# Ledger of designs, part 7: VHH binders against MKRN2 opposite strand protein (MKRN2OS)

Target 1, 223 residues: MKRN2 opposite strand protein (MKRN2OS), of Homo sapiens (Human) (h3bpm6)
Amino acid sequence: MHCAEAGKALIKFNHCEKYIYSFSVPQCCPLCQQDLGSRKLEDAPVSIANPFTNGHQEKCSFLLRPTQGTFLREYDGRSDLHVGITNTNGVVYNYSAHGVQRDGEGWEESISIPLLQPNMYGMMEQWDKYLEDFSTSGAWLPHRYEDNHHNCYSYALTFINCVLMAEGRQQLDKGEFTEKYVVPRTRLASKFITLYRAIREHGFYVTDCPQQQAQPPEGGGLC

## First folded at step 24 (VHH)

Design f4 (from x4 with W33Y)
Fold by OpenDDE, fold request of step 25:
Structure f4 (fold): chain B 223 residues (1-223), chain A 119 residues (1-119)
Amino acid sequence: as target 1 above (223 residues)
Amino acid sequence: EVQLVESGGGLVQAGGSLRLSCAASGFTFSDYYMYWYRQAPGKQRVVVASIWKGGRTKYSNSVKGRFTISRDNAKNTVYLQMNSLKPEDTAVYYCARESGYSPFEFDYWGQGTQVTVSS
């Protein structure tokens, strides 16, 4: 039953000089109860894309999910994230104290970072082999697991770096990868979660419209 | 249209210096990570240096301390100052734009400029 809410966009519309967020455009404004049907094109509702995807549908991607619960329901913004890498078939390779796991389910609500583009045919053809070989190398045995240094993140990043190196690309450390690819997406996700939960609780969420700073009138040059 | 045009390559003696330029057009240059790659004859194309939006730079070990990547956002140009050149630095040098979505994705490349370092 968890699959149905993953992927639904939120709606943002303007009314009562406010931005109103909802799961769908209501017939009436929740603030003033006026009918929203006669909207000017300029006031068209904007769709806010869901930043969460079904990880099993994301090929050759870096995935993040909460270790416990889901982003939309239980995630508090502070809990540890679990990380995985998808193969070409949507199997999620991830490393824990139990060793490398190959999950066919459980990542239905994830943040995804696509690693390969559809046009990267050569890399895509080798991806599954590389990932499997990497995962079975003995470096990622359960007894080698360490929370701080040898964990789910290091597993994923090491794999990515191995492939980058093999392709003559620049390797990234944890900080670089996090800053460049993870943080932007988690920020977006956080905003979405806030909106989503507010809407879920109240039926809508309201924010102030950024006041267009009225450009001061260009002082008419006195002739 | 997005374009990357490399220049500044040539023949130089070992120990010499060259400055490569890559002129970018058709996009907001300041918003992208820029890279220099090189490809020696019969070898794989490999990263040489990168410069991030915020000016952070990273170099391959082979060129560290000798090469300097820089950017001028006002001129939409990325540079590679190459000092203490070695015969092993002989390659076609390419400017590339990273898409910013993936560490694997470079969406635009220049045509390359030849650098030849003689013994």
Scores: ipSAE 0.859, ipTM 0.952, lowest interface PAE 0.5, mean pLDDT 93
Fold by ESMFold2, fold request of step 25:
Structure f4 (fold): chain B 223 residues (1-223), chain A 119 residues (1-119)
Amino acid sequence: as target 1 above (223 residues)
Amino acid sequence: EVQLVESGGGLVQAGGSLRLSCAASGFTFSDYYMYWYRQAPGKQRVVVASIWKGGRTKYSNSVKGRFTISRDNAKNTVYLQMNSLKPEDTAVYYCARESGYSPFEFDYWGQGTQVTVSS
């Protein structure tokens, strides 16, 4: 089950004193069945940003995907994630028990952390060469793979740290990189997955308004 | 709108101390990771120390134990206390910020302050 496109956009709108999430504004409110013509909503609908992108269109980026399946259809939020690094052509270099793979497909629904910025011409010119040279060293042979300490994540982070060091920048251990750059994105992705699946299964998803008024002003009617 | 202004540099004898300040404006200072970098003449600009939003600090090996980075969120200021200064610490010192978007993106740098350590 290969997904050719990123997931659908999500929106949030307010009706019946609830936040209602859906793929589009429906003709009728799913709770009260009133007509929701464009001028009958309390507030304009808000678009929910899609945290996923086609990783093969991301240059010089750190990518995450589920080891099995896709985020929107199969990911349970707890199973292993696989990671890789794109070159300037969108080829994803990734390390597994089979050695370093250079994938031209399979990363079409990924979380992306950009590494090089457009204004880094010196490193951008050499990125593909550095990544290839790094990847053909003996450190990343298939037999060196180890689930806990010499895996896809350590491969990607070791490369990132080599580039950081060459640029005079601070290196990061796994905990630091994960906390600073990965967790904010996976947290958003987890919320999006939950909403997306609920909407796909039920047509919409509903929560209470967080700032719902509890009571009118106490003195308002007594004056 | 965003500004980072370094101060506190100067000439000091080896073994002496200086405190650098970086005054920040035009952004929510407490949301950012802050860094000190330095650049000696003809050399690459390299990291000296960092301080995270939550207060975690990290130092390059060449300054560990001698320099202390700190921040005062009420004054929107990052400091670098530099003790036991050596001639090799001579450089222009730069303040920088990072939002946590990308490990290679520093969207603002100060103009720098010169530190010169004489023997």
Scores: ipSAE 0.642, ipTM 0.873, lowest interface PAE 1.2, mean pLDDT 85
Fold by ESMFold2, last read:
Structure f4 (fold): chain B 223 residues (1-223), chain A 119 residues (1-119)
Amino acid sequence: as target 1 above (223 residues)
Amino acid sequence: EVQLVESGGGLVQAGGSLRLSCAASGFTFSDYYMYWYRQAPGKQRVVVASIWKGGRTKYSNSVKGRFTISRDNAKNTVYLQMNSLKPEDTAVYYCARESGYSPFEFDYWGQGTQVTVSS
């Protein structure tokens, strides 16, 4: 296994006029040391969605992963991301200097942008054929690979644009696709990575609440 | 609950102009990307123009320079100003929305408005 499975559930709760993030509600508030008991929280804890998924379980999707390592452990927010397209069986087609690879593993911690939707006429049945035919063309031979203009991202986006055009839909340049579909997901991922690492290292993470109204006392004591 | 209602179609002479409107309700209009599509008789429905949440616009090559998409978030309305109309612009024009979830998912379409351009 080269990638770790995506990890624990993450929660947020409100105490001491702060948002506190953890893997579970602790016995004592980490800030004031009061015993939190079952009734002492001002609001119910909220579950935080994990932005990462096992890419091999994602059909007909655009996937992102770090070129090296995993998001949760190694990703620094600046390193290049590798991208690929899944077929209907979770095989990840991706282009590199070695040509088009058809990965059955290595994408277990990925950001996923779903592409094919159930309402698309006939496309589900033909997706695997289209992706394979696209991938065996001479455009994606190893020696044609170029880091800036003919790379993993241009491969994936060119395929997406071929499907968009066949469906009468608007094509997207790299900037448009990235801003519209990738950035919202990588922003959530960045926030999640920060929380996850802090909680793993310190047991909790804290942010300020926006303006709060005073609450009636709940009868707390020090832990 | 969600509604997209197109209006402003009709019969017009070649070289003329029309302005289409799409009135939206049942959702937070400013959160959505808006599109005009058209379907000519016997043809596939194809994109005409799009306008992003932030106002960026894009046009198919067949309408660039002749059509203008715009939105008014205060009125929850998207418009298509169509100038220099040609007979090949004859089609049913549809309004559609996209949330930004997937480039292939449009979750609501209007019922369409007929535009007929006579020679």
Scores: ipSAE 0.668, ipTM 0.878, lowest interface PAE 1.1, mean pLDDT 86
Fold by ESMFold2, fold request of step 25:
Structure f4 (fold): chain B 223 residues (1-223), chain A 119 residues (1-119)
Amino acid sequence: as target 1 above (223 residues)
Amino acid sequence: EVQLVESGGGLVQAGGSLRLSCAASGFTFSDYYMYWYRQAPGKQRVVVASIWKGGRTKYSNSVKGRFTISRDNAKNTVYLQMNSLKPEDTAVYYCARESGYSPFEFDYWGQGTQVTVSS
């Protein structure tokens, strides 16, 4: 059974002139051991946005996951990422050396870039047909797969560019798409992974005054 | 409120030139990608040119070499210099901005300015 790890919350609270990160507000401050059970914190705890979501709940979206393992447990910040596109039912179309797969599972911890917006009703009605027709063309047969130039990323981006062209919009090369839409999200994910792992290992994580910030390693290649 | 106001359209003879302006307000202009689109009568609105935050430009094939997009971050303005105009350039020209949230979403559009090129 695939274990979904997306959605676990992190919080930040202020005590002992430090920012303390944890999965929940503890009974006692981990630094000074004073009771936190009543509303004795200077500021209310702040939820830290989880950059991961269950990709099978995302409609018409570009998804990223590690090619091997999961973001929270295994991802080292340097390993390749795998990508796919969801249809309106959360089925993830993705291209690999085995051809186009239509996954109903395996993407439960994904970074999601929404493609269609709510005001694009006409395209929403045609999305599943466009994606299926695109995916059954001879361009995406297993033997055509090539790690550098004809891979999961080129499959997803070529589909996106077909839709952009049909909408009269500017097409994007890999560098443009990655810089504009992927990198901002992977930077947030990298920071979250670092915090999550520190809290999992030590029970909490502490930072100094807010003028300094630790930055985790940024992600590796796509596909 | 966010506003994008196009100006500089009008009637021009084939072979002539026009310069369009898009005055932006209500946001940090230098943080956004800016675009010019056009819509000819009875046709779909299509991209003409784009300019990134850092000044990188891109053009549709139909205008490459004739049109130049530029921006002035101090004046919060995007320009489209249109040279060697042809009757097929006749359209309503729109500016748009992109936040970088989704490749299919432009979060604000201008009302457009009419360009008419007579033969």
Scores: ipSAE 0.613, ipTM 0.860, lowest interface PAE 1.3, mean pLDDT 85
Fold by ESMFold2, last read:
Structure f4 (fold): chain B 223 residues (1-223), chain A 119 residues (1-119)
Amino acid sequence: as target 1 above (223 residues)
Amino acid sequence: EVQLVESGGGLVQAGGSLRLSCAASGFTFSDYYMYWYRQAPGKQRVVVASIWKGGRTKYSNSVKGRFTISRDNAKNTVYLQMNSLKPEDTAVYYCARESGYSPFEFDYWGQGTQVTVSS
């Protein structure tokens, strides 16, 4: 299919003492060629969570995307990432050398860190105003953009810290925010990209299935 | 069932010390970020100190140099050593945990323990 490749589910199933990863359960095991359609699987297939979302459907969230291209197609793990914050309508506010942009498209394959929690309903009503007022201040004019210290990331984090401070919460510098909230998600994304590309190229991917080894029960080891 | 139980509060003279404890149960304690908050009468609950699952600590400016947060993963307990106490430190002190999912999410809070600092 002309675009079906991008929307495929990723699954893991167990056969031939191996974990087999694919986009769907195939008619036959790719290793032994046995028919899988008669419920011969040892365990039910599991869906592998997609770490990417359509950022325009994420309300009040911090988003990451590659500056160029998409995560699944082009991202090499070393290229620059661009960041932004969604309002309640899925519009992505992001700062660049051209000032603050309000994107209605372009973030359809993003890593999302939710910011607003359900119990913050009063903040929900004010979020769009806070974000707009923050964005139209003189701090984020195009000429103030600076690659290292006044960039897309500092824009998003400064807004987050303003909200954290208003809520009596601890503010975070870039290193702290990145280590705590970003790295765990990018680590999972990196693993998913590797599997996705291997399956796209070869049709499946295989790892060893850990086998139960003969050992006494933990309580029995006392004897 | 997840529980956070604070203890060690009480009445203390200005300049004195207290040590608060927060006993945790029902979860893998070492996976979580732990916080102490306080709420003075009529005021918003605000952070005083945090300790990350890896042991890194951070303090609000009003308590820096006087308070020390620590954790004992073997006992599933977080502590707040409070020295050089001032009347302004009078508050209910709360223990809280965070999973690292969202900067605005705390999914469990303790019941609080009263600290009263007399002038």
Scores: ipSAE 0.637, ipTM 0.868, lowest interface PAE 1.2, mean pLDDT 86

Design f4 (from x4 with W33Y)
Fold by ESMFold2, look of step 24:
Structure f4 (fold): chain B 223 residues (1-223), chain A 119 residues (1-119)
Amino acid sequence: as target 1 above (223 residues)
Amino acid sequence: EVQLVESGGGLVQAGGSLRLSCAASGFTFSDYYMYWYRQAPGKQRVVVASIWKGGRTKYSNSVKGRFTISRDNAKNTVYLQMNSLKPEDTAVYYCARESGYSPFEFDYWGQGTQVTVSS
């Protein structure tokens, strides 16, 4: 089980009238050099939620990962994302130019959008069968793959819409699904990646405390 | 306890206007996507309009240009301004919400308000 491989936790704390982001409360304030261990912080440190999870532990979910590499180390924010759908055992069904793959590994650092909800208990018993039957249709053969209209994303969304219809729900177009469920999560992930990398490179990241300035700092970054 | 209470329905002549209101309580209204659905007799419930928590709106093709959805976060209220009403708009209109957590998350529904368009 590799849950601990999703990345390091981040915290935010207040000192020297700045917000300081780090992996842990440091021995001394990186700005003023005061020993933090012998004095109380102004406020308790706040944990920054990690947007990534091990996708193989996510049942009946829509997953995103970079097509190549990992989010925290390699993703540049502009390259393609690959998507898939987990069955009840964490196997990730995903469509590519090689057809439908059923991955037991490779999705350990993923963004997850839960699909199955408690009010769908009857669907849980049929989820794996529906996903398998959907995936073995001739629509998802390798030669039918096309970057713009018949790809990993359209595969996953078409399956989601089949389930929505079976539950008596309205279908979602790509724009609605993306804007409501994907973009908020990828925005959070992008911010987290930025903080994580800055902390990894410099040990901390600093922003001005909003209540201390009449205007936001024009170049708020590292000290 | 979540509540969505629709009002403003009634009988109106074709070409007329109505403004529906949906008063929300029991949750942080500004965090939710809000919807108007309608259900004509013998038909399935279908989306009419939505307004996102960021203010973006979307309309079904059958009402585009005639209906306007809006929200007032200070009053925890979503509105549907219905202009140029047609007999085909006759339905029970429902207010609904969505958090944006999952496409399958249960939408809370009001009891509905009847709109009848005669001519």
Scores: ipSAE 0.532, ipTM 0.731, lowest interface PAE 1.2, mean pLDDT 85
Fold by OpenDDE, last read:
Structure f4 (fold): chain B 223 residues (1-223), chain A 119 residues (1-119)
Amino acid sequence: as target 1 above (223 residues)
Amino acid sequence: EVQLVESGGGLVQAGGSLRLSCAASGFTFSDYYMYWYRQAPGKQRVVVASIWKGGRTKYSNSVKGRFTISRDNAKNTVYLQMNSLKPEDTAVYYCARESGYSPFEFDYWGQGTQVTVSS
């Protein structure tokens, strides 16, 4: 059963001077039970996009998934992430102790970092060949796998850097790539997971509205 | 509209110095990574230097120790100080904005400024 849930957005709406999060806009406020039908425009619900995508639908992308389980269900925020690169057909190339694998499934709930834009036609035409040639090189044989230095991340980053170099672009080390492209997305994912799980457990999640704190006390003008 | 306008290029003798400027407009300049690229005649456009929104800088090996990239967020301007110029530095220099979505994506480019270093 392909968990169709990976693509559902969350809803945020204001009521009772709180932010309320849910999978859908309820008919009544879960806090005060008032009908939510007559909403002012200022109280319009906001959609929170799901940060997870089906990796097999993401062309020429860097993908992250948990090594075990899924982000929404089992991921504890500390477990190791597995990394892959997609070709133009959604096949995920990834490196492990078993060598380079080509997955047609298993990445249905992933964090995606698009590498190529749709308008990069020339590069896209060569992408699959480059990825295959890179992957079949003796550098990525199973016996060369090492958890700390020669792993799934280094495989993906090395490939990206090879292409960047070929395009006259700046290569990135692991720290740079992580900081620029991975951390922002994983932070967003973490927030989403927290909300998602809370809603799943309780039906809704409530937070304080940040705007109520910022009214400085009206300095009483001494008449 | 987003605009990048390079200036400061020109003719200089080997060993000389130039300072390039790129004036940015139409976006929150402080939020973006800025790059200098160059393209020599008949060659591929290649990265020269980058500066992150936090001020971190990175240089190509060919210009390391000679060039300095900097930014003034109050002026929405990125600079390239070029010292100890060599004939091999002759190129059109371009300012570029990285989109932030991909290491391959630069969504805006300047028109370029010519730098010519004579022997």
Scores: ipSAE 0.861, ipTM 0.952, lowest interface PAE 0.5, mean pLDDT 93
Fold by OpenDDE, look of step 24:
Structure f4 (fold): chain B 223 residues (1-223), chain A 119 residues (1-119)
Amino acid sequence: as target 1 above (223 residues)
Amino acid sequence: EVQLVESGGGLVQAGGSLRLSCAASGFTFSDYYMYWYRQAPGKQRVVVASIWKGGRTKYSNSVKGRFTISRDNAKNTVYLQMNSLKPEDTAVYYCARESGYSPFEFDYWGQGTQVTVSS
């Protein structure tokens, strides 16, 4: 039953000159108790997509999850994130002090970065073999694990870079990959978590509408 | 419609220089990472250089110190200055846009421009 909530979008609507966030559009405004049924099209509710996905449904993707707990419940924004790579069947390869693991479950609430697109047929056909061959190499034995340099992130990034190199693509360092692909998604996730938790606690969340700076009336030049 | 059009290719002697241009249209150019690739006859297409939206550049080892990638956002154009050209630089050069979603995804490519370096 917990997996169904991870995919629910939030709703944003305008009323009382405020933005109101909720899990669903209420019948009445929580601020003024007016009926919300007769809305102008301009006041149509906006769906805020859930940035979290079931990692096992995300093929050939880079995945992030909290090491402990879930993003929506326990994650405090400071705790360590665990990283994995999915194969074509939704198995998540990940590296820890125990070596390379192949998870069929446990990544149901993840941030995903799709690596391959559906139209990349040639790479997709070889993906599982490459990932398995890479993972069984002596480089990723348990005794070689180091928290700072040889960890879950380096495992995933090294694999990605191996494939990029094989395809004649540009390799990325940790900073580059993080800046380009991880930071935008984690920022979005952070905003969502804040809204979600506020709504969960209070039933709704309210923010001020950015004042449309009234463009000063173009002074009609009195001829 | 998104378009990338390469120009500036041609025949040059070893040690010479060329400047390639890629004119972009149909999208907000400043928001994208741009790449130069090349493909020699019978070889795989490989990355030559990249330029970030913020102007950061990265080069392949084979061209480092000889090639310079730059961009003019006002002209929607990315450039590749190629100096000290070698016969091994002979290839079709392609401009590409990275989608921004994946390191593997380039959603638009130019038609390419031929660069031939004679001995």
Scores: ipSAE 0.841, ipTM 0.941, lowest interface PAE 0.5, mean pLDDT 93
Fold by OpenDDE, fold request of step 25:
Structure f4 (fold): chain B 223 residues (1-223), chain A 119 residues (1-119)
Amino acid sequence: as target 1 above (223 residues)
Amino acid sequence: EVQLVESGGGLVQAGGSLRLSCAASGFTFSDYYMYWYRQAPGKQRVVVASIWKGGRTKYSNSVKGRFTISRDNAKNTVYLQMNSLKPEDTAVYYCARESGYSPFEFDYWGQGTQVTVSS
């Protein structure tokens, strides 16, 4: 039973001059036990979107998942991430010591980086062929696997760069791709994981409200 | 509304120089990666140069050492200094904004400016 909870957003709301995070808006404030039912618009709860998605529902995307366990449960922030590329049907192409695999399952909790937009019809039509042709090339045989240089990440990035080149676009090195597209999403994921786990353990998580710097009182113009 | 307006194109002799400008408006210019593309007649549009929000630059091999991309965030403008121009540099040059979501996504383009290099 893949816990349906993996896709749930977190809720952030203001009460007791604090930000409170929970899986849902409670009836009563966990700090002061006051009823939260009558809220001013300014105190409206904010949904924090779950950064994780079912990778098999993500077309033409770069995917990240833990090599072991899930982001929300077991991931310690240091373990290796496995990388894949989805085709138009949600099959995840990924490279390991076993060669290129085509997964129809196992990526249900992933960080997704969409590569193609829905309006990129021409590329989308060719995507599956390109990905298959690329993957069946002798470059990605099992015996060529190397942890540092010829791995799941290099597989995905090389494919992306091949397509970029074919489209007259600029190729990206590992650092560039990581900085631009991976790091922002993994940072968001890390924050979410922290909140999620805290809420799971304690029922809620509390942070200080950023002090609205009191706008200095508009100096009353001396009439 | 987001706008990108190229200028500075024209006719130049081989070995000459041009400076293209792209004036950006309608968005926080400093937050975006900016690109120059070019399209020669009957050819695919190809990247020429890019400049990151942090100022990092990249060039296509065909223009390395001859072209310089720069940006002035105060003026919301990206520039392409083109030196030692060659006839093969003849193209419409486009300024583009990368969306930041995908390496494949450029959400805004200029109308382009014609650069013609005569022999």
Scores: ipSAE 0.861, ipTM 0.953, lowest interface PAE 0.5, mean pLDDT 93
Fold by OpenDDE, last read:
Structure f4 (fold): chain B 223 residues (1-223), chain A 119 residues (1-119)
Amino acid sequence: as target 1 above (223 residues)
Amino acid sequence: EVQLVESGGGLVQAGGSLRLSCAASGFTFSDYYMYWYRQAPGKQRVVVASIWKGGRTKYSNSVKGRFTISRDNAKNTVYLQMNSLKPEDTAVYYCARESGYSPFEFDYWGQGTQVTVSS
């Protein structure tokens, strides 16, 4: 039953010269208690997409999840993240001190970085074989696990780089990959978590509207 | 419409220099990572150089120290200065835009420009 909440969007609407966030559009403004039914099109609620997805529904993707708990409930921003790669069937390949695991469950609330696009047919056809061959190599045996250098992240990145190299593309180091693809998504996730938790606790969250910088009045040229 | 148009290719002697240009249009150029690729006859297309939004550059080992990628955001143009050219550098050179969503995704490509280096 816990899986259904991970995909729910938040709602942002403008009222009382503030942005109000909630799980759904309330009938009345939580600030002034006015009815929100007669909204001008300009005040249409905006949906804030949930940055978390079911990792098992994400094909050929790089996944992040908390090592313990979930992003929305227990993640404190300091806990270790676990990393995995999905095959074409949503099985998550991940590396730990126990070796390479193939998870059919446990990644229901993940940050996803799609690696292959649906139009990459040739790569998609070979993806599962490449991933399996890579994973069964002696490089990723349990006794070779090391927290700092030979871990879940290095496993995923090494695989990605192997495929990039095979395709004549530019390989990425850990810093580059993190900066380009992980950080933007984790920032978005962090913001979402903050909003989500606030709404969960209080029923809504309020922020100030960015002041439209009043364009200085075009100085009327005195004729 | 998004367009990438390469220019500056041609015939050059070994040890010579060329400067390629890729004119971009139809999008906010400064917001994208730009790449140069090349494809030699009968070979796979391979990355040559990249330039990030912040100006960071990366090169393939085969061109490192000889080629320089740069960008002019005011002109919506990415350049590839190629020095000390070798016959092995003979290829069609392509400009590409990375989508920014995946290391595998390049959403727009130019038509390419031919570079031929004679021995």
Scores: ipSAE 0.865, ipTM 0.955, lowest interface PAE 0.5, mean pLDDT 93

